# VHH binders against GTPase activating protein homolog 4 (mgp4), part 2

Target 1, 192 residues: GTPase activating protein homolog 4 (mgp4), of Dictyostelium discoideum (Social amoeba) (q54qf4r322to513)
Amino acid sequence: IPIEEIMFKQKSKFPNLDIPYILVLLVNLIKKLDNGMGMKTEGIFRIPGHTSEVNALKKLINEQGEYQFPPDLYSIHPIASLLKLWLREMPQPLIPNYVYDKSLECQSIEEFIVFFKFLPASNQKIITYLAGFLNELVQPDNVVTSKMNLDNVAMVFAPSFLRCDSQDMILANVDREKTLVKLIIEGYLKLS

## First folded at step 4 (VHH)

Design p13 (from a07 with Y32W; framework vhh_8cml_1)
Fold by ESMFold2-Fast, scan of step 4:
Structure p13 (fold): chain B 192 residues (1-192), chain A 121 residues (1-121)
Amino acid sequence: as target 1 above (192 residues)
Amino acid sequence: EVQLVESGGGLVQPGGSLRLSCAASGFTFSDWAMGWFRQAPGQEREFVALISWSGGSTDYSDSAKGRFTISRDNAKNTVYLQMNSLKPEDTGVYFCAASRDYYTEGLYDYWGQGTQVTVSS
């Protein structure tokens, strides 16, 4: 469903929250799981969650609503997989399709910030929230154990930020998409 | 030119085995997760198996668990599906697919043309 509809529906439960609750829920689960060691899990976001567990989580959220999700039922890999999948399945990606080509022209944090300021306010808020989480994820204290450095995280998250509608260009644009996601993560402190 | 070329399909009797191969070219194979999907006549495409970039992690549909094994050889740019204890309901066109994401059921970036598997007596 569109982001505006998600935000409208959650307003009664979370009047002061300006991003989708599901993102806050999944990020907080990742941070707290395994005695607070979730972000240090080897291959986080790279090692797949079991398909049956990811589908069960997705079904639970769709049937019971995000606010009623039981936090302690699942391991970290299915939750991490669901976060990427939920973003990838958004009707409009975080970097809207109408500015896809423009986004790939960014080659520096400064250029990305100029581009970023023209995005819809809702997209800016969600990207800033995710950038903060991913910037935290790629810190040395986490990477020593997780083995998921900036490049690895940018690679696996690119499809969650961007959607290439040109079948012929998907592979040609992989490195450019990775570059943009790296700029988002590295530029986090300048986004807020 | 990106290509995913499946092979190894054919006609087999119930209880038989087949090994499917998918040869990849035109991209850095070892950077991509690879999956197998199938589609029977009159049915929607369904997930069968998934393998990570390195081959260190795999996942299977409930129908495939215990009977099918996915593997890959990054030196040969090839992903495999070993299918044992085949049943008539396994009949369908089998597709390999490439994704940068490990769980993207239905959202894979590249697809092969498929190879026909028929299980009948």
Scores: ipSAE 0.012, ipTM 0.351, lowest interface PAE 7.7, mean pLDDT 84

Design p15 (from a07 with Y103W; framework vhh_8cml_1)
Fold by ESMFold2-Fast, scan of step 4:
Structure p15 (fold): chain B 192 residues (1-192), chain A 121 residues (1-121)
Amino acid sequence: as target 1 above (192 residues)
Amino acid sequence: EVQLVESGGGLVQPGGSLRLSCAASGFTFSDYAMGWFRQAPGQEREFVALISWSGGSTDYSDSAKGRFTISRDNAKNTVYLQMNSLKPEDTGVYFCAASRDYWTEGLYDYWGQGTQVTVSS
């Protein structure tokens, strides 16, 4: 469903929340699981959850409105996979298709900030929230165990931020998309 | 130059086996998840199997589960698909693909040209 409809439906329960609750839910689960060690999980966001587990979590969230995490599903990888899948399945990606080419022209954090301010307010809020989480994820105390540095995280998250509509350009744009996501993560403090 | 080159396809009888290989070059193979997809004549491309960057995680379509095994050799920059108990329904062009995102379903960064698998008597 459109983000505006998601935000309207969650107002009564989460009146102070400016982003979809599911993002906060999944990020909080990642941070809390494994006695607070979730973000230190080796290969987080790269090592996948099994498809059956991801589908089971997706079904629970869709049916319950508010997800309660079952003890027998205590695994970081399906939750991390679902976060990426939910972003990829948005009707419009976080960097909307109509500005895809313009986004790839950004060569610096400063250029990205100028570009960023012209995105819809909802997209700005979600990107800022995710950038903060990903910036925390790539800190040295997490990376020493997770093995997921800035380049690794930008690589695996690029498809969740952007969609290339041109089959001929997918290969040419791989490094450009990664570079943009790195700018988003590195520039987090300047997005607010 | 990025290349994915599939091999090992051919004609087999129902119940037979084939082992497909995909040789990768021009990118850091160990940073990418590798997938196998297939396309039958007049049909859309469908997912078959997926293996994580390290080989520690694998996923299969319902049709492949229990019959096919995906594996990789990062020292040789090669991904494999061992296909057992082949059925006529498995006939198609098999493609290997590389992705930065393990579970993207339709969005992969690099695709091979494919290798033909035909299962008939």
Scores: ipSAE 0.013, ipTM 0.382, lowest interface PAE 8.3, mean pLDDT 84

Design p16 (from a07 with Y103F; framework vhh_8cml_1)
Fold by ESMFold2-Fast, scan of step 4:
Structure p16 (fold): chain B 192 residues (1-192), chain A 121 residues (1-121)
Amino acid sequence: as target 1 above (192 residues)
Amino acid sequence: EVQLVESGGGLVQPGGSLRLSCAASGFTFSDYAMGWFRQAPGQEREFVALISWSGGSTDYSDSAKGRFTISRDNAKNTVYLQMNSLKPEDTGVYFCAASRDYFTEGLYDYWGQGTQVTVSS
């Protein structure tokens, strides 16, 4: 389902929310879990949730409705995995395929900001929201226990921001995609 | 040049064991999750086992649990699959695959050439 359709469907319930509620739900669960220590979990977003647990969580959300979710039902890793998976399964990635090559040309925060303003408004809002969360995630007080520094987070989140449309280039472009995601995270304060 | 080269396949009788190896080159091996997949003639590739970047986490298909063990040696850029208690249903071409994130099977888009495993009396 396209972002515009998701936003239309949630408008009656969340008229003031300008990003998909599922993202807010999953991010808030990550922040709340383990009495606020979720983001300090070793290997967060790198250690996978078990496939069966993530699929069960997807089914539960789909059956009970996107806006209804039982709290404290699942551990951190399945929730973190679902966040990345939901982004990867979007019909168009957050960095749309038609600007994939141009995005990989960015070498500085300033160049990224110029590029970023050409994206659809909905994509800009979601990227800004996620950049804020990831910028918080890579702070030193989280990294000392999580062991997930800026490079690690950028690497594991790259497939959630970008989708290489050339099968033979996917592994070759990993470092370039990681560089772009690092610019997004580091440049967060300038995205607004 | 990115390469994944599988080895260790062969013909074995039911109840036997095989150890598969996959040698990786052309990328920073320790940054990637590694998986083993298999494909029987006329069937889709199916998941067998996954191991995280550090080796700290593993996941197995229901058919592999308790019989197969995935491991890796990041110093040697190699991932292994130890297969015990082999059954005729385990017959197929076994592929290793690399992913930045192994949760979604669709992100495993590069496979080696594969190594044939045949379990027959």
Scores: ipSAE 0.000, ipTM 0.256, lowest interface PAE 11.6, mean pLDDT 82

Design p17 (from a07 with Y102F; framework vhh_8cml_1)
Fold by ESMFold2-Fast, scan of step 4:
Structure p17 (fold): chain B 192 residues (1-192), chain A 121 residues (1-121)
Amino acid sequence: as target 1 above (192 residues)
Amino acid sequence: EVQLVESGGGLVQPGGSLRLSCAASGFTFSDYAMGWFRQAPGQEREFVALISWSGGSTDYSDSAKGRFTISRDNAKNTVYLQMNSLKPEDTGVYFCAASRDFYTEGLYDYWGQGTQVTVSS
């Protein structure tokens, strides 16, 4: 569903939360699972969760609307896969299609910040929240065990931030999309 | 040139076997998960099998599980689908597809043109 509708529906339970609760839920589960070792899991966000488990979690979200998962479904890879999938399936990607080409022109953190300020306020808040999480994820103390450095994380998250609407440009734009996601992660401290 | 080219399709009798190949070029193959999909006349495209970028993880549809095996050779930029115990219901055009993510059957970045598999007596 649209972000504005998600935010409206969650206000009665989470009046002070300015981003979708599902993102906070999934990020917090990743941070807390496995005795706080979730972000140190080898291949996190690259090793897929089983499709049956990801589908089961997705149906609980869509059908129940309460974002409460059975404890036996709490595991790192399905939850990490669901986070990426939920972002990919947004009606509009976090970097809206109408500025897709403009986003790929960013070559520095400074250029990205200028671009970023023109995005809708809700997109800015979600991107800032995710940038903080991903910036933490790619710190050396996590990467030594996860083996997921900045380049790896940018590669696997690019489809969660951007959507190329041209089939013949998808593979040609991979490096440019990765560059943008790296700027988002590296620029986190300058996003407010 | 960005290309995904399927081969190995053909006519086979029920209970027979076929090995499909998909040769990839024009992108860094080892960064992409690869999937196989099929489409029968009058039906929508359905998921068959997928393999992660390294080959370390695989998944199969219920109809393929136990009969089909997906594998890849990153040095040759090729993904394979070994199909055993073929049934008439397996008849269709088989497509390979590339994705930067392993999970979603509908969110693949590039598709091949397909190869025909016909299972009939």
Scores: ipSAE 0.005, ipTM 0.252, lowest interface PAE 11.2, mean pLDDT 83

Design p18 (from a07 with D101E; framework vhh_8cml_1)
Fold by ESMFold2-Fast, scan of step 4:
Structure p18 (fold): chain B 192 residues (1-192), chain A 121 residues (1-121)
Amino acid sequence: as target 1 above (192 residues)
Amino acid sequence: EVQLVESGGGLVQPGGSLRLSCAASGFTFSDYAMGWFRQAPGQEREFVALISWSGGSTDYSDSAKGRFTISRDNAKNTVYLQMNSLKPEDTGVYFCAASREYYTEGLYDYWGQGTQVTVSS
């Protein structure tokens, strides 16, 4: 469903939350799992959870609104996979298709900030929230164990931020998409 | 120009071996997981093997385990599939594919054109 519809439906339960609750839920689970060591998991967001586990978690969250992780959960990968999948399956990507080409022209944080200001308010808020999380994820204290540096995170998250409609251009645009996501993550402190 | 080019296919007798190669160009090869898939006549494309961007992790289909070995050389931008103890059931067109994620059931960004493997006596 569209972002605006999600935000409308959650307003009664979360009147002060201006981003979809599922994103907050999944990010908080990643931070709290493994005694607070979730973000240090090797290959986080790159090594996927098994499809059946991701689908089972998706079903539980949809049915219960809040998923309580079992005490014996031994992997963070299904949660990380579900976060990326939820973003990829949005009707419109976070960087809307109508500005896809323009977004790939950004080559500096300053150019990205100018571009960013023209996105819908809901998209700006979600991107800012994710940028903050991803900026934290790529800090040296996490990367030492996770082995997921800025370049790695930007590459695996690009399909969650953007959607390339041309099969011929998918690989040709990978570096450009990665550059944009790196600008989002590094520019976090200037997003507002 | 982005390309994935398979080679090394051919005709071999049951019990024989073949080594497939996939040469990649036009992108940063070491940033991608690489997979091998095959398609037999009249069948759907199926997963065969997958190797992570660093080569530190590999996964195989049940039919490939113990007989096939996937490897890569990031300096040469090439992924390999060593196939031993080949069976008639291994006959098909073998494709290499590149993915940003290490995921056997995931989306692959690009596919090669394939190389024919025929196992018959």
Scores: ipSAE 0.016, ipTM 0.417, lowest interface PAE 7.7, mean pLDDT 84

Design p19 (from a07 with T104P; framework vhh_8cml_1)
Fold by ESMFold2-Fast, scan of step 4:
Structure p19 (fold): chain B 192 residues (1-192), chain A 121 residues (1-121)
Amino acid sequence: as target 1 above (192 residues)
Amino acid sequence: EVQLVESGGGLVQPGGSLRLSCAASGFTFSDYAMGWFRQAPGQEREFVALISWSGGSTDYSDSAKGRFTISRDNAKNTVYLQMNSLKPEDTGVYFCAASRDYYPEGLYDYWGQGTQVTVSS
């Protein structure tokens, strides 16, 4: 469903939350799992979660609206996979398709900020939240064990921020999408 | 230019085997998960198998489990699908696809043109 509809539906349960609760839940689980070592997990967001576990979590969220994970879920990988998948399956990506080409014209964080301010407020809040999380994820204290540096994280998250609708341009735009996501992650303090 | 070129399809009798290959060029192959999909006449395209960029993780459809094996050789930029115990229901055009993410029903950045597999007695 659209972001605005998700936000409207969650108001009664989470009145003070400005972004979809599912994102906060998944990010917090990543931070808390493995005795607080979640973000230091080798290959986080790169090593896939088991498909059956990801689908079970997705079904639980979609069918019941409850965020109680199975008692035997002890791996960070299914949770990390679900976060990327949930973003990829949004009706419109975080950077909407109608401004896809415009976003890729940004060559600096300063140019992106000008572009960013014209996005819907809900998209701005989600991008800012995720950029902050991803910036924390790529800090040296996490990277020494996770092996997931800024370049790696930007590569695996680009499809969660943007969708190329032109089959002919997908490859040509892979590096451009990655570069944009790197700018967003590095410059996250300027987004707020 | 990016290309995914499938080969190894053909006509085989029920119970037979085929090995499909997909040669990739124009992108950093080792950064992509690779999948196999098929489409039978009059049917929708369906997922068959998926392999992570390192080869450390694989997933299969229920119809493929126990009969098919996906593998890859990153030095040769090639992904393979070994198909054993073939059934008439396996007939279709087989496509390879590349994704930066690992999810069977997710979004794929590249698709090959497909190779025909026919299982008939």
Scores: ipSAE 0.006, ipTM 0.323, lowest interface PAE 9.8, mean pLDDT 83

Design p20 (from a07 with T104I; framework vhh_8cml_1)
Fold by ESMFold2-Fast, scan of step 4:
Structure p20 (fold): chain B 192 residues (1-192), chain A 121 residues (1-121)
Amino acid sequence: as target 1 above (192 residues)
Amino acid sequence: EVQLVESGGGLVQPGGSLRLSCAASGFTFSDYAMGWFRQAPGQEREFVALISWSGGSTDYSDSAKGRFTISRDNAKNTVYLQMNSLKPEDTGVYFCAASRDYYIEGLYDYWGQGTQVTVSS
């Protein structure tokens, strides 16, 4: 469903929350799982969760008006996969398609900040929230164990931020998309 | 030029075997998860198998479990699907697909043209 509809539906339960609750839930689960060691899991966001488990979690969310996960959930990989999937399946990507080409022209944090301020307010809030999480994820104390540095994280998250509408350009634009996501993560403190 | 080229399809009797190959070029193959999907005439495309960028993780549809094996050779930029105990319902065009992410149909960045598999007697 559209972001505006998600925000409207969650107002009664979460009146003070200005981003989708599912994002906060999944991010908090990742940060708190295994006594905080979730963020240090080798290959986090790169090693896939089993397709059947990701689909089961997705179905649970879609069928129920409540976001309740199994109390014995132990693996971070399905949760991480679900976060990327939920973002990628949004009706419009976080970087809207109508500004896709313009976004790929950004070559510095400063240029991205100028671009960023013209995005819809809802997209800005979600991007800022995710940038903060991803900036934390790529800190040295996490990377030494996870092996997921800034470049790796930007690579695997690019499809969750952007969608290329030309099949011929999808692989050609991979490095450009990765560069933009790196700017988002590195520039986090300047987005607020 | 970026390409995914499937091969190895053909006509086979029920209970037979086929080995599909997908040769990739024009991108860093070892950075991508690879999947196999199939489509029968008049039917929707369906998931068959997935393999992670390193080959360390695999997943299969219920119909493929125990009969099919997905594997990859990153040095040769190739992903394979070994299909054993083939059934008439396995008939269809088989596609390989590349993704920077891991998931079922709809999240893949590029698709091959497909190779025909026909299981009949």
Scores: ipSAE 0.005, ipTM 0.307, lowest interface PAE 9.9, mean pLDDT 83

Design p21 (from a07 with T104Y; framework vhh_8cml_1)
Fold by ESMFold2-Fast, scan of step 4:
Parts: C-alpha cells; sequence; structure tokens
Structure p21 (fold): chain B 192 residues (1-192), chain A 121 residues (1-121)
C-alpha cells in the first residue's frame, strides 16, 4: 500500500511514530538478534533467507495491526531479506519513479542534499531513518565480521531505494544506482 | 559485456532426465545469486530454483522439490539444474538469471535467452 495510507492506518496504534512501524520492528530485530550481534552477521543482506521463512514473515505483515513473529522465525537472514523485500514491493519506491532519472544525475553529497529536499516529507523521513541504520551497518566494527562494506551494502540495497522502469536500462544503471545509495549512506549526517 | 548462455535442453520422454548448464561471463559470478526460471507456452514465467552466492543455500518451487537439483561451480562461472523424473508439465523454455537479491523474478539483473525443454514422446 502507499506510504501515506500506511502512516494513516498506524496512527491509532503508534500515534508518535513518523515512519512505518514495520521498518522500526525489522531494524530493531536485526540490531537485537544474536545477543546484539545481528549487524555483524557475515553476509548480512547479501546471504538470502529461506524463501519459505520470508514468505511466512510476509504473511504475518498482512495481518493488520499485528507484528509479532514466532520465535522460530527470528533469524537474521529472513528478517534482513524481508526488510529489503518490503521496501522493493512498495507501490512507489523511496526514490519516486517520477524523479528516478534526476536522482541518478547526483555526483556528490551536496548535489544529493539539494535533490533530497524536494522529495515528499514522508520519503525524506524514511530515507533518513534507513540511511542512519545503513551508516551504522557499514562501520568498521561491523564490517570486519560481516564483510559487507559500503559498496556491498549499496549494491544489495539499491533495488530497495529505486526501481528502474526500463528493462533495457537495468544493467546500464546498476553502477549509477549504487552510487546514489552510497551518497545516501555517506551523507546521512547532512540529511537531518 | 555480461552474458548468460544456457545449454542442455532438448526432447526427452516422460520419466527422463536432463542437465541444464548456464555459463556466465562479464561479471563477478561469485557475487551473484543464480536462479532458474521457466516459461511454458501461453503461461507466465515462473520460478524453478535458486542458489546463493556461495552455493550454501538453495530454494525450490513446489513442483521442483525432490526432482530437481540446482548447483554451481564458481571456479567455472557455471550454474546447473539437474532435472529428474521429468513430466509433460515441465515443458517450457528454461532461463538462467543472476541477482543481487533473489526474492522476485522482476528483480534479477541479468537474464539468459533460454533453452527449450520438451517432455514428450
Amino acid sequence: as target 1 above (192 residues)
Amino acid sequence: EVQLVESGGGLVQPGGSLRLSCAASGFTFSDYAMGWFRQAPGQEREFVALISWSGGSTDYSDSAKGRFTISRDNAKNTVYLQMNSLKPEDTGVYFCAASRDYYYEGLYDYWGQGTQVTVSS
């Protein structure tokens, strides 16, 4: 469903939260799993969770107002996979399709900040939240164990931020999409 | 230039076996999950099997479980699909695909042109 509808529907349960609760839930599970070592998991966001486990978690999300997962589904790879999948399946990606080409023109953090300020307020808040999480994820303390540096994380997260509408351009735009996501992660402190 | 080239398709009788190969070039093969998809005449393309970057994890469609085995050789930049106990319903063009993320067909970065599998007398 659209972000605006998600935010409206969650107001009764989470009146003080200005981003979708599912994102907070999944990010917090990643941070807390494995005795707080979730973000240090080798291949996090790159190694896939079992399709059956991801689908089971996705089904639970469809049960409106209930975000409790069975303990046997608390595993890092399915949770990380669901976070990326949920973002990719939004009707409009975080970088809206109508500014896709414009976003790929950004060559610096400064250019991205100018672009970013013209996005809808809801998109800005969600991107800022995710940028903060991903900025933590790529810190050396996590990377030494996870083996997921800035380039790796940007590559695997690009489809969660952007959606290429041209099948002919998907291959050609891979590096450009990765560059944008790197600017988002590196520019995090300037997004607030 | 990125290329995925499928081979090993053909005509086989019900109950027979085929081994499909997909040779990859132009990208770092070990960084990508690899999948097999198929499309029967008049049908949508459907998922068959997936294998992770290292080969440590595999997933199968319900129709493929117990009959098909996906494997890869990162030294040879090749992914394989061993198909046993073939049924007429398995007839279709089989496509190899590479992804940074393998949860949905539309999210694959590279696709091969396919190889025809026909299960009939």
Scores: ipSAE 0.000, ipTM 0.214, lowest interface PAE 12.3, mean pLDDT 82

Design p22 (from a07 with T104R; framework vhh_8cml_1)
Fold by ESMFold2-Fast, scan of step 4:
Structure p22 (fold): chain B 192 residues (1-192), chain A 121 residues (1-121)
Amino acid sequence: as target 1 above (192 residues)
Amino acid sequence: EVQLVESGGGLVQPGGSLRLSCAASGFTFSDYAMGWFRQAPGQEREFVALISWSGGSTDYSDSAKGRFTISRDNAKNTVYLQMNSLKPEDTGVYFCAASRDYYREGLYDYWGQGTQVTVSS
């Protein structure tokens, strides 16, 4: 389902929200679960939730009538897994395929900011929101317990931001994709 | 330049054991979850076992639970699959694979060439 269609469908419930509500829902659940200790969970975003729980959450979202999850499905790893999966399954990745190669040429936060302002407005809003969350996630007070530093988070989120459409290049570009996601996270404060 | 090389396959009788090894090179092995998959002729590739980047977590298919053990040695860039109580149904080509995500259905960045395991009398 395209982003514009998601935004249109959610307008009656969330008229002032500029990004898909599901992203806000999942991020807020991660922050609030385990008495506010969700972001400190060891291996967060790297250790996935049980497949059956992730599929149950995905089914509720795909039905698009339910914006509240059963309490028995409230668990950090399934919710974190679903956030990454939802982004990976977008019809268009957050860094559009037509600028994939150009994005990997960014070597500094300043170069990324110049690149970033030419992305579609909807992509900029979603990237800015996620960058803020991920920037918070990689702060030292979270990392000492989660063991998920900037490099780890950038690596596991790269497939959620980008898609390599060349089979020959997918292996060669892994570190370059990670570098770009690091620039996004580090550059968060400069994205507006 | 990135390589995953499987070894340890062979012919064994039902009830026997085999130990598969997968040697990795050309990437930071300790940053990747490692999985074992198998494929029999005319069948789809099937998940067998998965081990997290640190070795602290493992996952197994129902057919592998209680019989197979996955382990890794990050100092040697190697992942292992110890297979006990082998059955004819375990026959297939066994592949190792590397993923940035500890998830059975995840994206696997690197795949090995495979090693043949045959269980027959």
Scores: ipSAE 0.005, ipTM 0.283, lowest interface PAE 10.6, mean pLDDT 85

Design p23 (from a07 with T104S E105P; framework vhh_8cml_1)
Fold by ESMFold2-Fast, scan of step 4:
Structure p23 (fold): chain B 192 residues (1-192), chain A 121 residues (1-121)
Amino acid sequence: as target 1 above (192 residues)
Amino acid sequence: EVQLVESGGGLVQPGGSLRLSCAASGFTFSDYAMGWFRQAPGQEREFVALISWSGGSTDYSDSAKGRFTISRDNAKNTVYLQMNSLKPEDTGVYFCAASRDYYSPGLYDYWGQGTQVTVSS
């Protein structure tokens, strides 16, 4: 469903939250699981959760509107996979398709900030939240164990931020999409 | 130029084995997850197996579990599918795919042309 509809439906339970609760839930689970060591998990966001576990979690959220997961599904890889999948499956990606080409022209944090301010307010808030999480994820104290540096995180998250509608351009644009996601992560402190 | 080239398909009797190979070129292979998919005549493309960038994680379809093993050699830019205890219903064209994010068929960035596997007596 659209972001606006998600935000409307969650208003009664989360009146002061200006981003979808599912994102806050999944990010908090990643930070809290394994005695607070979730972000230090080797290959986080690259190593997949089993498809059956990811689909079971997705079914709970979509069919029952439930944000309480069974204890046996509380593990890093399925939760991390679900976060990427939920973003990827949004009707419109975080960087909307109508500005896809313009986004790939950004060569610096300053250029991205100018571009960013023209995005819908809801997209700006979600991107800022995710940028903060990803900026924390790529800090040296996490990377020494996770082995997921800035380049690795940008690569695996690009499909969660952008959607290339031209089949012939998907591989040609991979480095440009990665560059944009790196700018988002590095520019976090200037987005708010 | 990015290429994925499958090989190792053929005709085998029920209960037999085949090992498929997919040679990759034109991209940094070790940064991509690799998957195997198959398509039987008149049917949609079906997921078979996937392997993470490092080889540390694998997933299989229910029909492949216990019979098929996916592996990769990053030094050779190659991904493999070892198929044991083959059944007639395993017949189809087998495709190799590369993805930055591989748990969904819609997220694969590039596909090979496929290799035919036929299981019959």
Scores: ipSAE 0.006, ipTM 0.240, lowest interface PAE 11.4, mean pLDDT 83

Design p24 (from a07 with T104D; framework vhh_8cml_1)
Fold by ESMFold2-Fast, scan of step 4:
Parts: sequence; structure tokens; C-alpha cells
Structure p24 (fold): chain B 192 residues (1-192), chain A 121 residues (1-121)
Amino acid sequence: as target 1 above (192 residues)
Amino acid sequence: EVQLVESGGGLVQPGGSLRLSCAASGFTFSDYAMGWFRQAPGQEREFVALISWSGGSTDYSDSAKGRFTISRDNAKNTVYLQMNSLKPEDTGVYFCAASRDYYDEGLYDYWGQGTQVTVSS
């Protein structure tokens, strides 16, 4: 469903939240799981969660509107996989398709910030929230155990931020998409 | 020039075995997760197995679990699918695919041409 509809539906339960609660839920679970060591998990966001576990979590959210998961589904890899999948399956990606080509022209944090300020307010808020989380994820104290540096995180998250509608260009644009996500993560402090 | 080339398909009797190979070229193989999908005549493409970029994690469809084993050799840019205890319902074209993320066919970035597997009684 569209972001506007998601935000409207959650307002009764989360009136002070200006981004989709599911993102906050999944990020908080990642931070809290494994005695607060979730972000230090080796291969986080690269190692897949089991397909059956990811689909079970997805079904609870999409079909039942449930934001309280069974304890047996609380595992780092399925939750991390679901976060990326939920973003990938949005009707319109975080970097909207109508500015996809323009986004790939950004070569610096400063150029990205100029581009960013013209995105819809809802997209800016979600991107800022995710950029903050990913910026924390790639800090040295997490990377020494996770082995997921800035390049690794940008690579695995690019499909969650952007959608290439041309099959012929998917591989040609991989490095350009990765570059943009790196700018988002590195530029986090300047987004707000 | 990016290519995924499947091989090892063929005709086998129920209970038999086949080993599929997928040779990759034109991209940094060790950065990509690799998956196997299949498509039976007149049916939708379905997930069979996947393996992480390093080979440290694998996942299987319910129909493949316990019978099939996915593996990879990053030095040879090749992914394999060892298929044991084959059944007639395993018949189909088997496709190799590469992804920066790992599960749904819509999430895979590049696909091979496929190799035919026929299990007949």
C-alpha cells in the first residue's frame, strides 16, 4: 500500500510517529536481539533469513496488521531480510522512479543534499531515519564483528532504495546505485 | 559481457541423481548470492535453492530440502545443484540466477538461459 495510507492507518496507535512503524519495529528488534548485539552479527543484511521465516513475518504484517511477532520468529537474519524486502516491495521505491536517472548523477554528498530536498517529505523522513540506522551500522565498533562495511551495506541495500525498471540496465547501474546509497549513509548528519 | 551458463541437465529415472552447474562470467561472482529456480511446462517459475555470497548460508524450498544440495566454488565462478532422489514433479527447466539479495525471483538481478531436467517413469 502507499506510504500515505500506511501513515493514516497507524496514526491511532502511533500518533507521534511520522514514519511507518514497521521500520521502527524492525530496526529496534535488530538493535535489541542477541542481548543488544544484533548490529554486530556477522554478515547482517548479507546472509539471508530462511525464506519460510521471512514469509511468515511478512504474512503477519501484511495480512493481519500484526506488530507483535511470535518469539520463535525473532532472529536477526529473517528480520534483517524482511526490512530490505518491505522496502523493495513498496509501490514506489524510496528514490521515486521519476527521479531515478537524476539520482544516479549525484557524485558528492553536497550534490545529493540538493537532490534530496526536492523529494516528497514522506520519502525524506524515511530516508533520513534509515540513513541514521545504516550510518550507525557501519561504525567501526559494529564492523569489526559484522564484517559489513560501508561498501557491503550500500551494495545489499541499493535494491531497497532504488528500482531499475530496465532489465538491460540493472547490471550496468549496480555501481551507480551503490554510490548513491553510500552518499546517503555518509551524508546522514547533513540530512536534518 | 555478463553470462550465466547452466549445464548438467538431462533425462533420468525416478530415484536418480543429476548435478547441475552454472558458470558465471563478467561480474564479481563472490559479491553475489546465487539461486536455482525451475519452471515446469505451463507453470510459474518457482524457487529451488539459494546460497550466500561466501557459501556460508543456504536455503531450500520444502520440495528440495533433504534431497538437493546447493554449493559454490568462488575460485571457479561456479554454483552447483546436486539433485538426489529425483521425482517426476522435479521435471522442468532449471535456471541459475544472481542477486545482491536472496529469495524471491523478482529480487534476482541476472538469469541464465536454463537447462532441461526430465524425470520420467
Scores: ipSAE 0.000, ipTM 0.308, lowest interface PAE 11.6, mean pLDDT 84

